# Miniprotein binders against a7ua95r516to809: the designs that were tried, part 204

Target 1, 294 residues: a7ua95r516to809
Amino acid sequence: ASLSLLSISDLVPDLQFIFFWMSNAIEILYFIQQKSPAYMQTIELMDDKAGSKESLLSATISANEEAMTILEEVIMYTFQQCVYYITKTLYVVLPGLLDCNPFGTEPSSEQCRRAAGVCVCAVCVMPEAVRRVVSVFQTTSDLLQQYQVHSEIQSQMFAYLFFFTNVSLFNQLIDKGPARGWFQRSRVLQIQASVKILLDWAKGAGHNHLAQKFFAKFCSTVTILASPPQQLSQMSWKALCAEHPSLKPVQLHRILTQYQLMAELGPLPIWQPSSEDEAYIYRTVDLLESFENH
Below, E stands for the ipSAE of ESMFold2; O stands for the ipSAE of OpenDDE; V2 stands for 0.75 times the mean of E and O plus 0.25 times the DockQ between their complexes.

## First folded at step 12 (miniprotein)

Design je4
Fold by ESMFold2-Fast, scan of step 12:
Structure je4 (fold): chain B 294 residues (1-294), chain A 86 residues (1-86)
Amino acid sequence: as target 1 above (294 residues)
Amino acid sequence: SDEAERMALDLRRMIEEAQRLAEQGNHEEAIRLLLEAVEIAARSGDPYLLVKVAITAIVLALQTGDEDVIRRAEEVLRRAKELMRS
């Protein structure tokens, strides 16, 4: 084929190269932090001949600051390069998550499974679209572990990847959802189940706290959309805003409006913000989330 | 001693020359100079000279597309880390 979607596996050699040098820069940084106090003490204990000790001390402080600055720049550069490659891959595979069916498309065949007599337990297989997303996260985790990257930097990496994933999924659902039928309750339940698989992966990988924090907006969105009409009709606009603080008023209003349009059981109560919130509703620039981490 | 001071000054000039060569795109000469500099840096007793050599090798490896230069930069870094631990 002339053009094909690159898998995360195709980027592994490039990522290994970048992570290798990032890891080394971090190691040198920590070596400086460990050795600097001892070396400074050695200078302070030296005999002061014609003021050379003070000059050497000043030069050492300057050398330390220069080295720290350059290493920090190298670490930031390599971190940004990894994020670029990983998020570019994520962006391509994420839309598939909104279309996949984790509940399966085949009717239950209990009689057939029993007749076979080989397996008596149900086996759940991750949908391919979800597996592609998980594969990106797992490969990133494996590379960070392989190169023994400091846990704080690992946390920053997954914070950004979860932030990116959340923004990408939210923006695609809000912008393209109406045309794709993604606001239909049955489809939203599929999306919710797929997201749960990602959150379960994050928990298993030790990133539960980051996933809870950075997926809040998309999770709130699918929670509202998956709610039965009877439940939503009992909540006021104020109560919904309070329960979903990660959603801006304009975003919540769009979600509820689309929910009403897609309702299969009849019309829902109209969710109207107060007059004081009208400015937010009319600010279309605030509807979609920015990929820039402020 | 005056001799040790001259050695440290010469080493600093070698590292600066390697950085200048790298900036000009002469990565092969830059890495050759760094391979020599790393052995001399250990004898200076100043850990920041070894650090400076190591940093220069990392930056060069990230800037170059030459696999041979990258391999030799890895050697400089490996040697610098070994000497820094001693």
Scores: ipSAE 0.682, ipTM 0.902, lowest interface PAE 0.9, mean pLDDT 81

Design je40
Fold by ESMFold2-Fast, scan of step 12:
Structure je40 (fold): chain B 294 residues (1-294), chain A 86 residues (1-86)
Amino acid sequence: as target 1 above (294 residues)
Amino acid sequence: SDEAERMALDARRMIEEAQRLAEQGNHEEAIRLLLEAVEIAARSGDPYLLVKVAITAIVLALQTGDEDVIRRAEEVLRLAKELMRS
């Protein structure tokens, strides 16, 4: 009944419609950006017949500004509609990534062939929960290619989708992780492996730089939580802040507190925040990330 | 030329009328006028009139639920893009 319950494949016709019109609006925008300077120069080089040149220049400037404004609004609207539908689908499938086990059994025989008694797989089979997330990204990529959407817009789309995924996973882990057991070491290692599958997909799709940038917070979080107790206990607060600049003081403090609770080595030494950060570790309003771009 | 100036005036009036009809929910008549306006806009020699026809067709397609109107909007856009290249 609700669009949030639909799979990504169910949204393909709606997305095709939106991408088609977005692609055309972008093409027209580029046309006027390329032609406008030359056309205005042509007017400026015309003979000034009874003052008609000034009137024509004024009208042309006005027409250009109106066209640019409307096209930018159309592109923004269609871009936001695509993002809305895609992120609604991501929101439903992302929590499964925190509960799946990528270290499970070998891929099914249908995806492997036997050669001299050894199973040879053409493609590594990922957990179903991870496959659902990858499917959303792959379908988006396929549609952007189908409608020949300019690479700059493709990059902006994946920047936002990775941003959304990072925020969703980080907030779920921090907010619900303690009650769900997600901070248990075996679970953290499973989460880290699942995220690596997403990052590998992004690299293969040509979006490695965006993935490294926009997954930084969640990757920092799972990296800290997966660290051996001996190694982590030797790092100062300042060193951790320098190594994980995407984490706010309250976020880093919460992560270290959870690590301390789950450690089997007994109580770890309390990491001492810098004097500058002491007040900020208590800013609970900054604990969870906003879904709005700042 | 006088002919080009006449074409520009005609195209502007047709586009404005199409926008007015679209705002009133008369999408079928709006797209019919845009389809007639596209060639007149091209003959005006003003590239911004072709751009305005194309933009109006895109906006109309995004606002309407009528498959026939959407199909005709695609035709207007296709013709406008062909004329922009020539």
Scores: ipSAE 0.651, ipTM 0.900, lowest interface PAE 1.1, mean pLDDT 83

Design je41
Fold by ESMFold2-Fast, scan of step 12:
Structure je41 (fold): chain B 294 residues (1-294), chain A 86 residues (1-86)
Amino acid sequence: as target 1 above (294 residues)
Amino acid sequence: SDEAERMALDARRMIEEAQRLAEQGNHEEAIRLLLEAVEIAARSGDPYLLVKVAITAIVLALQTGDEDVIRRAEEVLRMAKELMRS
C-alpha cells in the first residue's frame, strides 16, 4: 500500500541542497585549477637557497593533489546522489508513457466548435504521463541553471538521464509489451507520438545531440514497429541492421517477430538473418539492456 | 614570516580537530572550529588552507542532519570563498 507516488516536486528541496553543495565544490575545483599555477610560479620565483622554497613547493603540490582528490570525490558523490533521486522518480513515471494516448479521443465543446456547419477541432494536449516525465527533465534543467552548474556537467547529467530513460523504456516495451498489447499498431503510434513530445522537449532545451545519441535504440524500435507493412516487407535484414545499428540481432529479431504477430504481413519468412547474425538471434542474455554505464 | 608559519600551523591543527569532532558526531563543535579556522587560514597566506576549510565545511554539511550546522557551514564556505577571491 502506497499513499502517493513520489513526484519530482517532493524531491526539489533535497535536490536543491545537493546541487548547492555540488556547485560550490565545482567552483572551488575551478578556483584551484586557475590559481594553482600562478601560486606555484610565485613560489618558484622566490630567491631562497635555504631549502624553504623547495619544501614549500613540495607541500603545495601535495596540498593541491589532496584538495583535487577530495573535491572530485565530493562532486562525484553529489552527482551520483542527484542522478539516484532523479532516476528513481523517472523509473516510477516512465511506464505511463507507454500506456498513454497523446492523440485524444474526444475534444471538449470549447475546443471543437461549429461555425457555419464546420467543426473546428485543433487542440492537442500533452498527456499527464508525458507531462510527468517532462516535468522531471524540466526541473533538473531549472536546478542546473539555478546553481549555475558548468555546461559539461549539465551535459553529463542529461546524457545519463536520457541513457536511463532509453534503457527503461526499451526494456519495458520488450519485456512487458506482448502482455500489455504495446506492440499493437495503434499503441505503437501512440508511443511514437509520446516519445516525439519528449524528444521535442530535449531539442527545445538545447539537448538535441544527446537525445539523438542516447534514445537511438528505443527510437529505432518504435520506428520499425510503426513502419507500414508494405515499406517494412521491402527491407532486407541487412538493410534493417544498417539503418538501425543500435539494435543487437536478438533485439531486432524480437521486434520483427512482434511486428509479424501484430500486422497482417502474409506468409513467412519475410526477414532472414545474415549467416553471421543467425547464431546471435537467440542470445537471450543480450535481449534486455543494462542500466550500468561504463 | 614566522607569524604566517604559526598561523598556518594553528589553522591546520584546528581543521584536523574539526574533522576528528565531525567523525565523532560532534558536528556543532566541528563547525565552530571551522568558523574560527577560516580567518586564521586566510592570515596564513596559504590558499590551500582556505580550500581545506571550504572542503571540510561542504563535507560536514552533506553528512549532518542539523539545520543550524548546515547554516553555519554555508557561512564558513561563503567566508572562505570571499577570502580566496581576495
Scores: ipSAE 0.697, ipTM 0.917, lowest interface PAE 0.9, mean pLDDT 83

Design je42
Fold by ESMFold2-Fast, scan of step 12:
Structure je42 (fold): chain B 294 residues (1-294), chain A 86 residues (1-86)
Amino acid sequence: as target 1 above (294 residues)
Amino acid sequence: SDEAERMALDARRMIEEAQRLAEQGNHEEAIRLLLEAVEIAARSGDPYLLVKVAITAIVLALQTGDEDVIRRAEEILRRAKELMRS
């Protein structure tokens, strides 16, 4: 185990601390929303001959607005801190999905063999790398449930976590994948299986819509790379763009170029980019995705 | 009425002083003063003073690295919430 893995072990206590205070701030905000009208009505019912009632009501409105503003700031701060710790942990474990279980043994060829012309695998177990990523999502879900965080905030949390995961995996695959063999068909199929496990987890957790939305770019990339050469060679550039609208022209061009190299299809073009997209294919500044949400 | 108004004024001053002490990094004294303020805020009859105590305790807990201060902030929050519901 590396030193980075030991530092990650401290994450859960830090998250419990932050979620505890965030949950309390939300509870107090809810209490104010429930009780404020009754208290203001109490002031309004006061018999006021000296004019002090108007001053008290004004002061109460100001106190309410100030309290709500500070609570919203506290909730936002704690939410961002949770996101920071969780995404920091994800960043460390996500490369393992592309390496396909760097801490475990990959199923050897001996465990997968051809029997009567059919390929048979003796081992079908969740890779350790995908288990670590699922563990981060499950721990987050458990903490949000333990502290009874409102469903809207839970949705916002997973929207960002899925966004971060998508960007991180896409950028690493596109930037470092060629040098590390991650575009090889066998590796891509393992990545695709891991992605399916993540998407299945998200569906089971009630976040299917968010997962479909925020994983679209990485899913498109893996789908293209996992496509049989015969199928992909029959797709026009226009058809590929239509099926994968989340990919920018430069991104799609890079993916297809790597596919040609890894599938040993030779230097001949499989597709013809449109004249409208030609200008955007060479925009290297658009190749990698930003970690800033839009 | 006169007592409640005096308690409200005292609580406001104590909370403001606790916030000032916290800004100066004197978390131990801030939390001590805030603990005294919670009971006075309750006697004021103004629920927004209890809310202000609770918010100040949350902010102090998030800012401090002191386990004793955090523990007392949790106690203050628990007490303020109890009094807010009463």
Scores: ipSAE 0.704, ipTM 0.924, lowest interface PAE 0.8, mean pLDDT 81

Design je43
Fold by ESMFold2-Fast, scan of step 12:
Structure je43 (fold): chain B 294 residues (1-294), chain A 86 residues (1-86)
Amino acid sequence: as target 1 above (294 residues)
Amino acid sequence: SDELERMALDARRMIEEAQRLAEQGNHEEAIRLLLEAVEIAARSGDPYLLVKVAITAIVLALQTGDEDVIRRAEEVLRRAKELMRS
């Protein structure tokens, strides 16, 4: 098999197959759920024949339970496979988002022509790196719609994709940011603008609430780093914790330390951790986020 | 009818034997037996048996990754949908 796919387009044939199987399994599960109660009631209303009624009812209950269990496993397996392939592609394109400049891009002639001969710069201007990430989300949305996958499963998939994106971006920024210069104010503002394009896409796709929930940590990080020194230096540790509850003490401490370095600020008493948080600012095991769902 | 009842029992036995063969790693014989069970299950008119065949086919397709198994499992699901709609 040995697939090293760098684009979501290359992945579509494999994903189509998996979504087809997932959709069919969900449909069969729905059929069983809607028909089984009525059928079992019909068996219960049958005449009491010596051994026949109880045997048939027991067999039906057993068959129903087995079918439900296997269908749930198949749905889980196909869901996990879709997530695996999509996140594998996403992992390759996400680092580019931290190093692109949306403020310096210009719209293409093709996109302006497609907008009925007028330049729609707001929708035409998008860095290639951001476009690659949006393409992964859009292709996923298109496939879910093509195979009529139930909206609840669609929500679960985007919840996980947003969770993965948030963890990946946060970890890369915290771990590699100092060496890559990503904590510099100008770079942070570029990152913030790029993330806004992703969030705007999610809102347009009907996933605004999921995006707000699962991007909270990375958005908090970027918001703090993008704050003007005049504004941020007026906020206490307690105020920052209250405004950014998704950040753990060690994470907030690391972010503020990087901010002080980049803004050439000395230590600020107002940013000293509260007494209850002091023990937790050195928990290195809590610095980076886990990709494992809890 | 006695004939339909006999067919349902035969289909059930074939599905169970196919599952046993798959557990032992004999996927080729399991697939072959399962395909025969599809025809008998469909003719029996028992929707639960056809659903069980479809589920078993999906599991086998996922386990093997075999393109032939995949194509045949797709046909089983299409047929299951048709029976459920009628």
Scores: ipSAE 0.014, ipTM 0.333, lowest interface PAE 6.8, mean pLDDT 77

Design je44
Fold by ESMFold2-Fast, scan of step 12:
Structure je44 (fold): chain B 294 residues (1-294), chain A 86 residues (1-86)
Amino acid sequence: as target 1 above (294 residues)
Amino acid sequence: SDEAERMVLDARRMIEEAQRLAEQGNHEEAIRLLLEAVEIAARSGDPYLLVKVAITAIVLALQTGDEDVIRRAEEVLRRAKELMRS
């Protein structure tokens, strides 16, 4: 099947095909795990007149190991295919989350007027850009439930999707943020509200702990950028590192530099890196995150 | 029994031939053999033969681009699962 830059709805038939065969492989794997002990016991209790019992038992163990290996390979292959197509769709829709207004009193677009220093939320609305991201996660959840995929595999799927989303959003914000104006306080508050909608979806879907784990870097970034100047200035570099352990020294330094520029706190670097971290704040190769998960 | 042992050997041979045909791109003949093999596997009393038929059908469906072969692979899998639960 040919998949370009399509919406999640366009991918549903292809994903249904992959989830269908993955679900069947899991079901056969489960059958083997339940049936194997009983069948082995039947062999052990059989009449050993010809001395063939040990040979049959060995053959059965071999058949079990072969079946388990192939099924695990099929499950891994289909899982990786689903992840590939879902993350390809996510990659296209995720930048929109950084560029929308969830407070709902104004159009959520590039033409959206900059909010005054204080924003009052009359009605919380899910912007179209956030809805597109949530739709990808919801469709994935619906398909996993439709095909009765075990909760452990569902957890692994959302762990990777949240990991991918975190890396994508973090890299976009750090790399393109200055040019896009995303570090301006009004924009950061909009980003924070949009991310909260996404995290609230994850909580409602039963994935709160996965979301907290895998969104840690992006959430730390947004939390720091959204902090009031008076509050943030009271924190030392060491305290910030302790509260945001997911951030590397070069990442934290870049975030704080952008905060100073946008908040106009002055030219003196209030948050000086520790002597131990000074060598690492200039490691530009560590600035952006890798999409490779170990 | 000797008859049951013969059925096991016959089923294994048919499954192996189906796999060879699939590797050669003859998916239609491969799936035809799997439909025959599933019934013989059930009569053999060896649950791993039904498992092997099911696995072969799943792999074939994932590898083929032929809608008819996919539909028939689903039929083989459905039958194998039915026989596994009986």
Scores: ipSAE 0.711, ipTM 0.918, lowest interface PAE 0.8, mean pLDDT 83

Design je45 (at its last look DockQ between E and O 0.87; V2 from the best seeds 0.76)
Fold by ESMFold2, look of step 14:
Structure je45 (fold): chain B 294 residues (1-294), chain A 86 residues (1-86)
Amino acid sequence: as target 1 above (294 residues)
Amino acid sequence: SDEAERMALDARRMIEEAQRLAEQGNHEEAIRLLLEAVEIAAYSGDPYLLVKVAITAIVLALQTGDEDVIRRAEEVLRRAKELMRS
């Protein structure tokens, strides 16, 4: 596919191609793993003492190792290619989650009334920005099932996609949130509702454990920002760190600073970082997450 | 069987040549050799020669932009998998 493609639907033919060859590589890999012991046992039962049996066994072991090495490299390469195409699409649609209003208008409500008795209503009640993200995940899920990709590879694919989603949303919120007004309480509640729709999709798709694991940083951020001031102001720095272990000290400090500005709170002594964390709250290199640290 | 050993040697030479041709960008000749090699590899008694043909076809399909080469790589792979079951 072209790098100019902006939607997952435009990339389906390229993804179908890559998934087809990846699934075949996986099939051949498991064929070797299944058949190797029996074939080597056949060689062991041969009546041949002249070192020919030993040479054949050595050559067979070498061929097996070479084949497995190449297949594992092919599977990794094709996996990376799928991730590249999917995340390019995902990167374009994710920012809309931070700007959308899930409480305002139910898009495609008309479609849901006509489709009573079918599953379309679950997708139709989502705001358009959320629907675009869900569409990427759903299309990926459908392709993985269509090509019968091994369940462990499917889990790794969604682990990475959820990781990517978390990093993208967190970085945008931290970096652009002040200028975009995303730390205002009404806006935070809208963001929280949009994220819940994504989590509900992941649960219904059988990926709840992966979503809980890989969305933790963004969810912690939104949970803190959504907390009422009278409740949050009673929680110490140590308590907040304990409840939100996914947040680095510099990240928690930045979130609390933005919270203070929006809630018009002065500095709170209870939010003073612990002595051991004090050195880390200004490490700007650690503020944003890397897409490379999966 | 001396015939099976000769066929194994022939298949190895053809597969290695196909791999060199693919590395040089000559994908059409590479896949032509693989189509011939898959049948020879089947009679060698060495299942890893069929595996090597299948792997080479997969790599070729992923490297090439040629629709004809891709179609023939799929044929090679389908045939290799069929022969692996026999």
Scores: ipSAE 0.724, ipTM 0.924, lowest interface PAE 0.7, mean pLDDT 85
Fold by OpenDDE base, look of step 14:
Structure je45 (fold): chain B 294 residues (1-294), chain A 86 residues (1-86)
Amino acid sequence: as target 1 above (294 residues)
Amino acid sequence: SDEAERMALDARRMIEEAQRLAEQGNHEEAIRLLLEAVEIAAYSGDPYLLVKVAITAIVLALQTGDEDVIRRAEEVLRRAKELMRS
């Protein structure tokens, strides 16, 4: 199937398979961690028949270490496979979020209308492009809950997915935004509204802190771009750096430069980078976010 | 008991053989041995034998493309988990 047609629903069987084995591997790992101390203690309390106790203890320690190592490898492998499949689906649906007009009368999802008549659930009232993104996250959440995956692993998975989403959206906005008109105030307000829906979902799903942390760069960019020229033109470079610490100097400089062009503002001396930041604003390698840092 | 120790040794040998067979790509024979080994391991009283069976079943299921082997690996895993909770 062409990547363009890949939906999260198409990946559910594969994800179910991976989540099943991942969850079981985690369960067995916790079993070992909880039972090993007690079992070792029972060996230690056994009558010391000449050398048998020490040999048994050594063998048990070795077996435990081997088992833990293999389980950790399985967990890591299955985690990576899940992330790989989910991020592929996100890659397909995320561009639609930037082009979405959430203020338009898009018809409620055909799927909910067919099954239950008029569904007024939060997902059914979402714009289609936002709903597609939320559907990926919701399906992931549902699967993690279905297979009772440990909360720490769930948090790590969502952290990575939010990271990936932020990097993808940020890079697309910075790279393609000027050409696609996404820096226009009207479009920025649409993007801001769409992202708010996603963040509200994340809050409802219990991932508010992670979402705020990992979407910080994209949210900061959108906030700056959504700011009225009269307001933003009163903010100094230093003030903007302080208000948006998630943005690198080169990123902030790029955003402000593009904002100036779109708003037809002349050069603003108050947006001039500090002498300390001046060396960094030309580091174009740091302009786009990397996927490798996570 | 001497019998439990013998059963533990037998289970260990069967698990090791199942691992070798799995590495050789003989997943069907590997899973057959694990199905036998899990029941023998139950009598040993050694929780690590059940863990080894479970791990071997997980690894085998992730390596095989055979749906019947996967199904039987799930059965081995389920049985091992039942015995771990007892």
Scores: ipSAE 0.726, ipTM 0.919, lowest interface PAE 0.6, mean pLDDT 90
Fold by ESMFold2-Fast, scan of step 12:
Structure je45 (fold): chain B 294 residues (1-294), chain A 86 residues (1-86)
Amino acid sequence: as target 1 above (294 residues)
Amino acid sequence: SDEAERMALDARRMIEEAQRLAEQGNHEEAIRLLLEAVEIAAYSGDPYLLVKVAITAIVLALQTGDEDVIRRAEEVLRRAKELMRS
C-alpha cells in the first residue's frame, strides 16, 4: 500500500524497479554514443548510388536524435522519481539530527590526563537519529552500485541529496531552533558533531567534494554558533562575511542575534553590518532557503 | 540486400504498431509485438531498430502496472542488448 512510504527499507522494491530501468536507459544511451560515430562513418565511406547514401545518412541522423531525446527524457524522469522517494524519506528523519546527542560517556580523569587536550578521551557514538539519515544515504549508494549507475549520475544524485539535506537542516534550525533550544551552545556542539558524522560518511563514499560544496551554509551556521565568545567578539562583520560567503546578510544577522541572546557572559559587542549589507539585514524573504534551483 | 531491407521495414512497422497499442492501453499486445520485433530487427542490420525496441520496452515497463508485462519487457530488453553486442 501507499501508506507504507515512511521508511527507506519499505521503498527499496520501488527504488530497485526505478533504478533498474534508469540504469538500462543510461547503458543504451552510452551504446549509441559509442557506436553511432563509427556507423555514420561507414555510411560516409559509401561511394555507390549517391541518393541511397544521402537518404540512409539522413535517416540515421534522425533515428539518433529521436533515440537520444527519448532516452534523456526517460533518464530524467526516473532520476526525478528516485529523488522524490529518497528526499521524502530524508525529510522525515532529518529533524532528529538536530535533537540528538552523539557525545558518549565522559572519560575517566586518568584518560583525560594522559591525552592532554586530545579528543581521544571522549567517545562519539552514532545516535539512532543520525543512523537513520546515514541509512538513507547508504541505501542510495548501494542501489546505485547494484545497478551499476554511471558515476556522473551518482554524483548528480548525491549533489541533490546533499543540497536538500543542507536546505532542510538550515531551515529547521533557523525557523524552529529558538523554540527548541537548538541555539544553546551545548546543543550547537552536539549538532556540529552529528553533521561531522554525515560529512565523514560522505568522504568515505567518495563524495567529499560534493559534501563540502552543498553543506557550506549549514556548516557556516554551526561553526559561527559554536565559536567561543572571546573569538567571535574579535571578528568584524566584514571578516565574518569573508569567512562565510554562503550566508546572506539577513541570515548572518539572524545567527549573530541568536548567538548574543544565548550568551551567558556579559554584553557582547554588536556586530555592525557593512554599509553595502545594511539594507539587506532585514530582508525576511531571503531568510529561509528554497528547495528550488537558484 | 532486399531481404535485409524487407526485415527493416517489417521491424519498423511492428515497433510503430506496438507504440500505438501501448498508447491505447493495450500493453499486453504491445509487448507481444515487441518480443517478435526484436528478432526481426536483428536481421535488418540497422542497430537503431534494436535501440528503438529496447527504448519502447523501457517506456512500456515504466508506464504499465502489469507485472507480467514488466517481466516480458525485461525479456525484450535483455534480448535486444544481447543482439546489440553481437
Scores: ipSAE 0.741, ipTM 0.931, lowest interface PAE 0.7, mean pLDDT 84
OpenDDE base, second read of step 13: ipSAE 0.722; ipTM 0.917
ESMFold2 (binder alone), look of step 14: mean pLDDT 86; pTM 0.853

Design je46
Fold by ESMFold2-Fast, scan of step 12:
Structure je46 (fold): chain B 294 residues (1-294), chain A 86 residues (1-86)
Amino acid sequence: as target 1 above (294 residues)
Amino acid sequence: SDEAERMALDARRMIEEAQRLAEQGNHEEAIRLLLEAVEIAAWSGDPYLLVKVAITAIVLALQTGDEDVIRRAEEVLRRAKELMRS
């Protein structure tokens, strides 16, 4: 069985072995870190070996450094493999989040506008597409807890998974959104509700800080697109840039252009870029986000 | 001891050869060499060599999807821990 072709539930047995091994490598690393200082002190205090203790200490330091390097490479490689297979599964299920309807029925544009401006009384249920995404995150969390993986490594893993999800959703929406109708107001409100389910899950799982940090771009995009025309038309370009610092000028310009088209606000541009940003609104190479975090 | 040092060197060479075979797509021979390297590393008394063998085996297993190799690598790590406790 190919790990890259299986659903998250099918991957669980294989992922369990990878997580179990990662946990064991971390335990060995911790054991060495705890024992090495005491052992080195023992060597330094050896008067009977005073003539050769410096060579023994040097050899011990070299052996410890080699072991630490190897174990860190093991942990990093195992971590990257888990991330690789989990993100391959996410990549398959994430586009469905942009097409699902968590309100149970397709809302009208009027209902969607009211939802954005005031409290919504519609029952929000978890669509199958959202459930699939949440299931990937929950399974990852369960495996990290089951194998007692250190909290810092858990945070690093979810930081990357949230980063990947944000980039994937943002790129899908910006690149394919116009053809798929995703910029239509009713669809944007459905996307907003679906994203809220993911963010609520993250908060419940203790990852609210990471979710706020790594979903900022997609959340800003959805927030702008879900804004009522009356509200958004009163905001200047500069005010929007200040409220949404995660968006590059070309990204904000593209979002606002799609908003103006879908809201039928007329052909003349409403939001004028500042003179400082004017050169950057046409940089198409900066439109989509990179999956590389550097 | 000289014997332990020789075995440690032999185990390292076997790991390097297994990595080379894996790069050539000869995964079955790579796994066979890694399993032999486990015993030599264990007899050398070097727990870090056991860890390195397990690392190499898991890397290969993750690339090939071989669940048996992953399971065997877990056993090798357990042996490394026991050797460190002695």
Scores: ipSAE 0.013, ipTM 0.310, lowest interface PAE 7.9, mean pLDDT 77

